# VH-VL binders against q58766, part 2

Target 1, 244 residues: q58766
Amino acid sequence: MIIMYAIGIGDNKEEVLKAYEKLKEEGIEVELIDNPKLLVDKLLDGEIDGAVRGSLSSSKVILYLRERIGKFYRASILKNPFTNGIFLLSPVGIDDISEDKNERIKDKIRIIEFASNFLKNYNIKAKVAVLSGGRLGDLGRNKVVDETIYEAEEIVEHFKGNVDIIHNGILIEEYLKDGYNIIIAVDGITGNLIFRCLGLICKIPGYGAVILSDKNVNFIDTSRNANWERYYNAIKFLIGGDFG
Below, E stands for the ipSAE of ESMFold2; O stands for the ipSAE of OpenDDE; V2 stands for 0.75 times the mean of E and O plus 0.25 times the DockQ between their complexes.

## First folded at step 1 (VH-VL)

Design b07 (framework fv_burosumab; at its last look DockQ between E and O 0.01; V2 from the best seeds 0.00; counts 0 for: pae E 23.5 > 2, placed apart)
Fold by ESMFold2-Fast, scan of step 1:
Structure b07 (fold): chain C 244 residues (1-244), chain A 121 residues (1-121), chain B 106 residues (1-106)
Amino acid sequence: as target 1 above (244 residues)
Amino acid sequence: QVQLVQSGAEVKKPGASVKVSCKASGYTFTSYYMHWVRQAPGQGLEWMGIINPSGDSTSNAQKFQGRVTMTRDTSTSTVYMELSSLRSEDTAVYYCARDYEWSGYDAFDIWGQGTMVTVSS
Amino acid sequence: AIQLTQSPSSLSASVGDRVTITCRASQGISSALVWYQQKPGKAPKLLIYDASSLESGVPSRFSGSGSGTDFTLTISSLQPEDFATYYCQQFDSYPTFGPGTKVDIK
């Protein structure tokens, strides 16, 4: 009967409290939780409907989540400047994806499956773009680039006919212009660097990183030192507000 | 006064199970996580796990997974730790310990007096 | 798992001495460190949490410092009741304890 959301509060208390007050002004029920295990327990036991890590320790929250739900991935939620819609960028953590080629391909396939299901919850049709370090026309030029192209093509082939999916090289700006809303980076380092450029330098609005897993988990990971608007936006996203 | 009172000493044979109790008083039982820590004779402290006081969720150290079960009874403000398939290496004093505050520092401000569990043939 | 080492493993000191005990973590743990005092046959007693915060009721002669991987517990003027074993513990992940430092009378 009562829908409740929570924000973790550890450090950065002023910014978390600003978000809390703004949500309260809008009639949104938010609980502040200062214990990493309690945040995870309340969420996964069904005592709250959604959670934002807030300023709690990343290590402890991720540890308890992993213990309860197993393997998961993260995708940054960013606003597409060309379409005014939302897109997911993944992987964005180095621990999210294997360095082994065959396991990395499996990880990326899982990310696409979970991200597509996540968007379906918001009535958004998945359009997947897989990045590589070059294009099909670059084959034979550089061994490392070739490996990224072969990997991207294998992933596209896996989903062909079942998902709207494309590989057109490194042209992330063209994917976004064409409305692709799941962007698969070459690896976690590359994805995190793309996020930092778009979100921190170019100031593209972001909503945190959603948890992608085979369990339904209504959780967004945030930077510990975020401004209040980021915590506020993460809760608003979880509620299923107006996406445009 | 805030205190944790544990059950008495146990002597067990290898392969048996032991269940240690820890009764809390003087505070709101469901407001603090409870940990279990053991100490073999003449050795250091070893963390075993944590239990949610208001729910039934637990997290256990990898070494004890599959052998340790933690439970609670809110009507008696008591937590339990059961360790199965006992070995001689499990001979230790077992402590329950309250997390410092609801904030989850894993800083143990109140400890039980300890329960000696001896495992010998 | 995060491993903690303590130095020295034992020391002998006289009443009034300044005693320094160190704890080193195998990886960065920010300020996620706790110090305990344990006397023979007794449960440990919390002294310091969050690297430098003195627990209520603990004498001011006890202090903690450090961050990252290197931490120190200092007793500025050792008293008779301070002869004990001291343990550090991290909480950046699942809790782990250092091996302890025994403080004996000379």
Scores: ipSAE 0.365, ipTM 0.732, lowest interface PAE 4.1, mean pLDDT 88
Fold by ESMFold2, look of step 2:
Structure b07 (fold): chain C 244 residues (1-244), chain A 121 residues (1-121), chain B 106 residues (1-106)
Amino acid sequence: as target 1 above (244 residues)
Amino acid sequence: QVQLVQSGAEVKKPGASVKVSCKASGYTFTSYYMHWVRQAPGQGLEWMGIINPSGDSTSNAQKFQGRVTMTRDTSTSTVYMELSSLRSEDTAVYYCARDYEWSGYDAFDIWGQGTMVTVSS
Amino acid sequence: AIQLTQSPSSLSASVGDRVTITCRASQGISSALVWYQQKPGKAPKLLIYDASSLESGVPSRFSGSGSGTDFTLTISSLQPEDFATYYCQQFDSYPTFGPGTKVDIK
């Protein structure tokens, strides 16, 4: 079988083409696909071994992917600024998890399971930290914060004995210093904001967002307006390459 | 009787620090949050910060960040508030107040008698 | 921070009068509102918590109402010991206080 990868090409053609040419110089075969439906179909039908959304429309690609495989979650892959490893941040799609409290807990449980399996495929032991809206000493100060703390505690209890998992409130910097590599945000909005601060403002190196699903989908979502290095690094990650 | 008893009035010069004590009695000290609230002469109430029951976590109003340190001594049932880099605007009565939180509400049900801190040249 | 305003800032009233003072929040705070009474030279005293719940030992002539952004404290028949300054406080987020309403003898 020939190993085939694809990058979606839309409006940001120059940066996608730069990534394409760099990959070709390294002997990596990549197909440029300008049709969202075709990109997804080729990936899921096994004609392509991995795909990067590239500069194609997110709404067209992601909506069609949901039609083909059903519910999935997204996780950003970021370099841990305090260690020499990576961490997954999830959810990062603003609509990835339910607004209903009980269904939201089930969504986070699935995310933890899928993210743990993702890291296992890279021979990385999962260390899970569940965020909430405050420090543990903040109990009783704010009803919404209290609810997020109790939800996080319920999730930790669900996994007790099966996964290395903790909840110590909102302190993401302490989780990352201690080497936690799966960070569960309160919801998709908070996850997206954390990603934008860390990845886009602070420029923490990243490899895009992976699809977390019960189906094996070798796909990385990238910004439509990324520089060529983001598209290049996403392909290198799909190949099973070095995290840097 | 549940009560909070504070240390006595103090007069300080600008740039100095003050440490006010608040001794609790008549209740389980380690089950309640403690707040600090101040009131400048002729003015309203101003929240300064909170310390949790174990004393290992504090939160301050933004205007006091970097100047306020709150601590607890569980063995003496006492909370302390230290305000550094004093200015004339810090002249106020300083109150400790117990959080009502046990019922799920965040009211201040028990207040200390207040400590007058005067900052003058 | 959630800002609270109070109306009026001061008032004069006679013993026996019905007094109503209002507190308005800059955003919705559900029922997360507290009322305090403060007499000169004394610490504040809790009157009402959770917008309408009367604290133990507080006379029944005091009542609170409201939710969202608009709240009231009512004294149904003012007594000599009720001449004081009244403060609202919210706890929907980090605590803030209203500026106070001074109730003086007419």
Scores: ipSAE 0.000, ipTM 0.373, lowest interface PAE 23.5, mean pLDDT 86
Fold by OpenDDE, look of step 2:
Structure b07 (fold): chain C 244 residues (1-244), chain A 121 residues (1-121), chain B 106 residues (1-106)
Amino acid sequence: as target 1 above (244 residues)
Amino acid sequence: QVQLVQSGAEVKKPGASVKVSCKASGYTFTSYYMHWVRQAPGQGLEWMGIINPSGDSTSNAQKFQGRVTMTRDTSTSTVYMELSSLRSEDTAVYYCARDYEWSGYDAFDIWGQGTMVTVSS
Amino acid sequence: AIQLTQSPSSLSASVGDRVTITCRASQGISSALVWYQQKPGKAPKLLIYDASSLESGVPSRFSGSGSGTDFTLTISSLQPEDFATYYCQQFDSYPTFGPGTKVDIK
């Protein structure tokens, strides 16, 4: 059976088509799908082996996907500027995790579990770094920051002895330099800011956002306003991925 | 079938409180934001507030600050809106509406049938 | 909050007519603009989202356009079932609705 991938095409057609043509030049066949539900259905029904949201509406695709497979998380895939490998950043949505402390911790634990399993599928050993809102030495200076520190410690303690996981404060640059490949943000706002700064401003290569779930779903979430390279990279990632 | 079914009409005195329920079915209840919108007789639509999928976060229009409380019960797939210190001008049809956007702010694609609340002395 | 106005507040038209309703925002907004149809005694029904995207099941005679501060709902050929009140709504800030446009039969 021939392996087939698809890219959603809504608005921003020029960039999606550009990605499509580039892939085609490389002998990679991709189906263009302009129906959000069809994209999801084809994927889940096994008619295609992987799907990229492309420029289709997130409100249509993501919500329908959630209806089909249940709750899931997302992690942005970015290229590590220091190691040339990849790292997962999560959460990256403003409401991806709960505002309730206990539920938030559970959410982050689940993210770590799913992300670790995700990387395992690509023969990459998980190295998890949990972010807090300040340096460890900042403890006591701000109650909000203190809470993030304690929360991070609690998460690390949960995985102690089972996963290569660390908490060393807010020092994301040190995490990345040391090759940690799962970065857990304090919350979705923090994660989104990190993504926007690194990916959109500094133009670190990105591959979209993967689905983190107990379900094996080869879906990459991309922005409807992304350039062709991001769509292209998302497909390349699904095909077998260049992890640097 | 995706639907929202609201509680029945209410008649209240000024100063009282009213609690309207909105029961969801046919979809993953814990995946969607819910909004409350009201409409006075012969008037337009007025947004009241929003509650997130988990129920642990709410936001409301400034006009209703201190008077409106939104809650949700996952076990019964029901969202509640309680409005206190009722006034005559609170007489309206109150709607629950499901958010279309996973981010919390987008089209309201599914609406309840509405609940008429009458406030009169 | 962003305020929306609509023009006209009401209009009379005949079956087959082209109807255009305008929604204006107090400041520039993104494409986070939707249109609803409401009939007496019923809840609003979603017609258009993202300024120009047609909701599933909505007839193609409905269309939305616009950007910035000015948005338009167009009914290419008015049908008997289209006599209703139409509302725009924005989502760039806390949701606000336009005052509505009533479309009556001439």
Scores: ipSAE 0.000, ipTM 0.501, lowest interface PAE 13.6, mean pLDDT 92
ESMFold2 (binder alone), look of step 2: mean pLDDT 90; pTM 0.933

Design b08 (framework fv_burosumab)
Fold by ESMFold2-Fast, scan of step 1:
Structure b08 (fold): chain C 244 residues (1-244), chain A 120 residues (1-120), chain B 106 residues (1-106)
Amino acid sequence: as target 1 above (244 residues)
Amino acid sequence: QVQLVQSGAEVKKPGASVKVSCKASGYTFTEYYMHWVRQAPGQGLEWMGIINPSGGSTSNAQKFQGRVTMTRDTSTSTVYMELSSLRSEDTAVYYCARSLDYWEGAFDIWGQGTMVTVSS
Amino acid sequence: AIQLTQSPSSLSASVGDRVTITCRASQGISSALVWYQQKPGKAPKLLIYDASSLESGVPSRFSGSGSGTDFTLTISSLQPEDFATYYCQQFNSYYTFGPGTKVDIK
């Protein structure tokens, strides 16, 4: 059977085409699809084995995916500079989790469950860290920070005894040094800012954002304005799982 | 002379509320967190919550959510802990105690304790 | 919520004895562990903070050790004033006290 991959092409055409040509130089042929609904339909109907959003409209692709598979979340795939493995950072979109506190906790629990299952596909043991807004033990210093600490602790209690999970405040660098590979941000804005700092300013290698759901979907979401290397890396991850 | 001085013993009926005070002296009131810890007769210590006297922000242990209210008055260097819907199980000595911050995490100065008895 | 357990729950000892009390956390807390002494009818008194640091004014016969999940309070030569209940407390995630260890005269 023939294995096929696709990349969506929209407004950032030059960078998508550079990725396409580089993949082709390596003997990897991908289909370029310029329609959000067609990309989603081909993937979910089994006509292609995996897809990268590329430069297609995020809103339209997300809408069509949600119509077909229901609620899902996204996690950015980043290389851990301390361990040379990967870690997942989630949420990374402003609409990935609920604005309501109780529903947000449920969303983060589902993210952890789906992310853990995703890592099993690569024979990676899940180690989960839940971020809060301050240094460990800043209770009583600021009400907003306190709310994030309470939320993180409730999530940790939910998984007690079943998953390797901790809360150690805002100290993302300590989580990564200790090999934690699922990092749960306070909210989507915070997660996206962390991603942009690490991936776009500090240039740590990244592979796009994977879809987390109860369905098996071989799809990576990419920034619409990414350079060609991000699209190229996303395809390479999807076909070979080679990320260190 | 750093001191925390608490209000006197209280006897309450089930369903009532109690408000305990803790007056600080000998240090800058707003530079330290204040905690409330209780101890039922013959039992161990149980953390109830924390208040930042500088901003008035509070955090309570889950067990006391909806029943405990912590406040402060910076003009008198006093913190208050009010516990509502009292039950006989709330009979305990209630302590206030200060910490520099959560990183130090140590309660270095304690009030003398306030006995609250809940009985019909 | 992090749970703390103490061993033993009580012990009897004589003046001059070496006394060891252990505290175990349900998950890793690094060095975020504090020890207190409480005498009957009195508020607790801070002895050791950050697992091993002796509080100012506390006699050097008291010492703390440990990290992660297992911690120990040691009294190298028990004195008459040391008969009390000892509590550990974590501050890694919120605040939790152990159930206490009562040190009685033998």
Scores: ipSAE 0.000, ipTM 0.395, lowest interface PAE 19.2, mean pLDDT 86

Design b09 (framework fv_burosumab)
Fold by ESMFold2-Fast, scan of step 1:
Structure b09 (fold): chain C 244 residues (1-244), chain A 119 residues (1-119), chain B 106 residues (1-106)
Amino acid sequence: as target 1 above (244 residues)
Amino acid sequence: QVQLVQSGAEVKKPGASVKVSCKASGYTFTSYYMHWVRQAPGQGLEWMGIINPSGGKTSNAQKFQGRVTMTRDTSTSTVYMELSSLRSEDTAVYYCARWGRLSYAFDIWGQGTMVTVSS
Amino acid sequence: AIQLTQSPSSLSASVGDRVTITCRASQGISSYLVWYQQKPGKAPKLLIYDASSLESGVPSRFSGSGSGTDFTLTISSLQPEDFATYYCQQFNSYFTFGPGTKVDIK
């Protein structure tokens, strides 16, 4: 049976085409699609098995996805420098989760459920770490930090006994050393900043941001201005979890 | 409805250990942090430490590091505070107190456990 | 460590009097201050949290004010049941209590 992947092509045509040619050299055929609605429709109608946004307009692709599948979240796929496996960092979109505290907790619970299911597709056991702004010993030092600690503890309690999940404060480096592979940031701003430091400054290899939803959507969001290697890596990840 | 009930008074000799219990009822035990606070006779309140009943993580005041151990049993909704190497200065009423999540305050207190250290 | 001082250390007042107790922090603690009432032989009771928020069930004659380093607890019209020691407590850095203010009713 024929398995098809697509890359969206809008701006940044040279980098998308370079990724396309590199994939073709390795025997991987992908379709280049220059229309945001067509990309989404082909993916959701089952005409292609997976898609990378490529250099298409983010606002248009995300709009069409939301119209078809409703609410979803994003998680960045990054290589763990300590274990050489991958981990998911979420939320990474500033507007991906609610500003309301109770709804935000529900959003993070849903993210954990969807991220755990995503990892099952690659035969990876979920190990969840929920970040907060401090350590338990700092409780009472700052109301904003305390709010993040209470939120993290409530999320851990929800999954206790059913999922490998912990809250150990702000210690992201310790979570990664211990092999945790779903990292829940305090909020979208915090997640985006962590991603930018790790991915854009420290150049930790990444595979784009996966869509997390109750629908099975094999889609990776990429930057419009990415170099060809990011588009290439996103397709390679979709194909078979190539963790290089 | 919401209540914290502590174990009874203890009399100990210097150098011994004491373990005080605090049983919670009327709320979800694992949803609230629990603190321990003591008060020597005729003196003020002194914070000792905090435990998260969900994961069992603790943080103790620097003064008590190495001597205090806090634990919990989720099946009985009970927290414990054990203080070792007791001195006469440890004679006090020991309270457990729940950390209110909205108020950021000790909103519910146990009745207190008198621990007397004398030779 | 953040130290709290309270003044006066003790006071006597008549029923109906307005009573003001002050709490001073050794460094800025924003509004992260709580007031408790403790009657002889009893556990403390929460009165005011977040410097000025009245706990549910606490009589409206109690009020709190202040921010930063200087805070006050006011009882607008003292009642016989208000005989107690009052403690301030900060939660900006861990948890510390003031030494208490003892209120005796004449």
Scores: ipSAE 0.000, ipTM 0.444, lowest interface PAE 14.8, mean pLDDT 87

Design b10 (framework fv_burosumab)
Fold by ESMFold2-Fast, scan of step 1:
Structure b10 (fold): chain C 244 residues (1-244), chain A 120 residues (1-120), chain B 106 residues (1-106)
Amino acid sequence: as target 1 above (244 residues)
Amino acid sequence: QVQLVQSGAEVKKPGASVKVSCKASGYTFTGYYMHWVRQAPGQGLEWMGIINPSRGSTSNAQKFQGRVTMTRDTSTSTVYMELSSLRSEDTAVYYCARDFRYGSDAFDIWGQGTMVTVSS
Amino acid sequence: AIQLTQSPSSLSASVGDRVTITCRASQGISSALVWYQQKPGKAPKLLIYYASSLESGVPSRFSGSGSGTDFTLTISSLQPEDFATYYCQQFNSWPTFGPGTKVDIK
């Protein structure tokens, strides 16, 4: 059983190389791959066990993934500051879910299913929290907020009895304190903003964004302009979930 | 010296198939993706598809789906492009082209081209 | 599918002239643009990749600029060997080419 991991290297070469050297220092050898198609093909053909996009073009890697595996979603992996475990935040991109309410509900249901399956690979029990724009006590005050509450309640109802799932409004801090590890944002904009506040301002450790699909794909999407620590953390997560 | 050498000109009847070869030399054949691009007389360039010479995996432009087949032979460092159900509109020069290592789909080395004429 | 347009479709220029060719994408492609030169009866030759990176062996009179949807190829001082057709190509998605810009003598 040979286990291999790769980091894509394109732009931002100095930061990728710093991550590579740090991993090597710890006895972790990774392959540096400078071609987006080769990275995707090696992963999906089973030549490597996991891949980090690194500094390769996001558009190009995502296109090749989509050609090979079809529709997928993304979830950011962040350290929970209250539990020291990890949690997934999704959606985190503007194009990750539909703007249409009924299709958005279906997208969020798929995200929950795929995220739960992803966590099983690391022996982590899924605990799902669905965000809305207000508290249940605010129902009736604002139509836009009310719609997010109704959407969240519909999603919770879909999974009741089969998944540990809750809706407690906008209270993300309470979800995290209680150990919820799949956090479903209202939409891609809100998820992206939450990520940027937690990851870029508050400096909560992050491991990149995982690909969520009906296929089990060990791929982490990273910012092309990330510092070396982001690439390093992504590989550490893939090899065994070293996040504590 | 890095080179891509293609097979000679072909004249085909409508409904036939044509198979063009492209032999690589002067570099590690399996280290670079290979693309096929065609150009009808007096017209611009049109991308047909890509093959991974290492794995044999392919992706074809939607316009050619069901008609184009790309293969390779690693023992001879050769890629092939077969186009079936030929029409007069398929008359073109067909090029193989090597992709950059950095995955830019920038074609740094090109074959000399193979003229395929479909007439009768 | 990402569509590329080039402007002008053709131009006439004299040796020593500054020539600019524009390529526009139907949607944002970041810096994922390549420029080629093609002479009659020959395969295309790579000039510029990643919108502005000059290919090894290409004269410095060639330069590329732009990002997003608007890109420009510039030849600062046209030489006799530069009379050719120039193509842009995007790689943000599967490759598509612009229709070409023919640079003629006159």
Scores: ipSAE 0.000, ipTM 0.420, lowest interface PAE 17.1, mean pLDDT 85

Design b11 (framework fv_burosumab)
Fold by ESMFold2-Fast, scan of step 1:
Structure b11 (fold): chain C 244 residues (1-244), chain A 122 residues (1-122), chain B 106 residues (1-106)
Amino acid sequence: as target 1 above (244 residues)
Amino acid sequence: QVQLVQSGAEVKKPGASVKVSCKASGYTFTTYYMHWVRQAPGQGLEWMGIINPSGGSTSNAQKFQGRVTMTRDTSTSTVYMELSSLRSEDTAVYYCARSRYYDSSGWAFDIWGQGTMVTVSS
Amino acid sequence: AIQLTQSPSSLSASVGDRVTITCRASQGISSALVWYQQKPGKAPKLLIYDASSLESGVPSRFSGSGSGTDFTLTISSLQPEDFATYYCQQFNTYPTFGPGTKVDIK
C-alpha cells in the first residue's frame, strides 16, 4: 500500500519546496496540492493518509473542512522544553469555543476527549492540565478568576477516574515540568497568547495546529508564511508522531 | 518529446508469468507516478496498480494482490509490471500511464504508453 | 471499492450535435473525476481532470461539470474526430473506471 501525505502549495512556494526537497532527501515522498478543496476532499475521502495546509488559503481550507466535518477545534503542537516530549495547547483560536459559560465547558470537555484520542493514535498517554486564573485558595477575591476556577474544577470532576487530569491553577511551567501533555487554556485569547509567547518569541519548536473533531482527521494547520521547517516538522509529526 | 514506450506483444500459456516494460523519456523519471491499466478485448479499462519511481514503493488493486509485481530501474528510466499465474481472462492490452504528483489533477493519466497485447491461450 | 456507472452505454449522433454523457459514482468523490477519449486500437487520451478542468491542447467544445456523485461530459458541437468511446475515472480512492460510453455515427 502506498502511504500518501500531502502539503498544500499556494503562495510562499520557495519555503514549501524547500520542505518538499528535505523530505525527499530523507526518502519521504509527499504530494503537492495547489487546490484547497482537492486537498480537503482527498484527505477526508481517504485518498491520502495525512495533510498539511502548507501555504494554501486558510479561509478556503477551513471553509471546506467545516462543510465536510462540521464543528472542530484546534490545538497547537509544541515541544515540551522540560521533558523533550510534545504537548497540545488548546483552545488557540478565538472562534474555537463558545462565549456562553455552559457551552464553553462542553467545548473544553470535547477538546479533551478529541485531544486524548489524537495522542492515542501516536501511542502517547494523555495527561491533562486545566488552566485557571488562580488557585482554590484565591476563591472570593475576584469574580472573573473565581469563574475560571469553578470551570476548571467542573471539567476535572467530569473526567475524574477516566483520565489523568489535574487543575493546579495558572502555573503552566509546573504542569509542563510534570509531563502534562494536554494543556487547556482559559479561553482562545489566552491560549493564542501563550502560543505566541512560547512559539514565536521563545522559539519552542512547533509542529503546527492539529484539528480536533469527532471525525478522525490527520490534518495539521500551518501558517502560509511559515519557514520550510514548519512544513517539514508537520509532515514528520504526521508520519512518526514522536520527535522528543 | 515526452514518451512512454512499451515492450512488444506476448503470447503465454495459462500458469505462466509475463513481464512488460515501459521506458520513459522526455521528462524527469522520478517526479511522476507510474500506473498500470489493462483492457480486455472489447471491454473497459481496469486499474492494476501504481509505483513511485523515486522510492520504488507500490500499491496494487485488491484483485491483483499476490499476482502482480511492479518494479523500476532509475538508471534506464524504465518501469516493469510482472503478472504471474496467468489465466485466459488476463488476455488484454496492458498500458503504462503517468500521473502528476504536483498539481490539482491528482491521479489523472496524461501520458500513456502505446500498450502491450498479452494473449493467454491454451 | 467505488463503482462508476455511465449513461448512456452507447449513442448515435450527427456532426454538429450536442452530446451529453453522464457518470455516477456509488459514493461521494468530490471533484476527483477524470474524462478520457479512446479511439479503436489507441491508448486513452486525457480530456478533463478535476471534474471540470480542460487538459491543455483539448478543444474547447469539450467541457466537464459536476461534483459529489453526479458528473457530466459535454461536447457542444460534435466533430467527425469525436466519434470514440468515452470513459470516466475517479481518483478519490484507488482508481476505478466507468464502463464507457460509445459515441457512434448516426
Scores: ipSAE 0.000, ipTM 0.401, lowest interface PAE 20.2, mean pLDDT 86

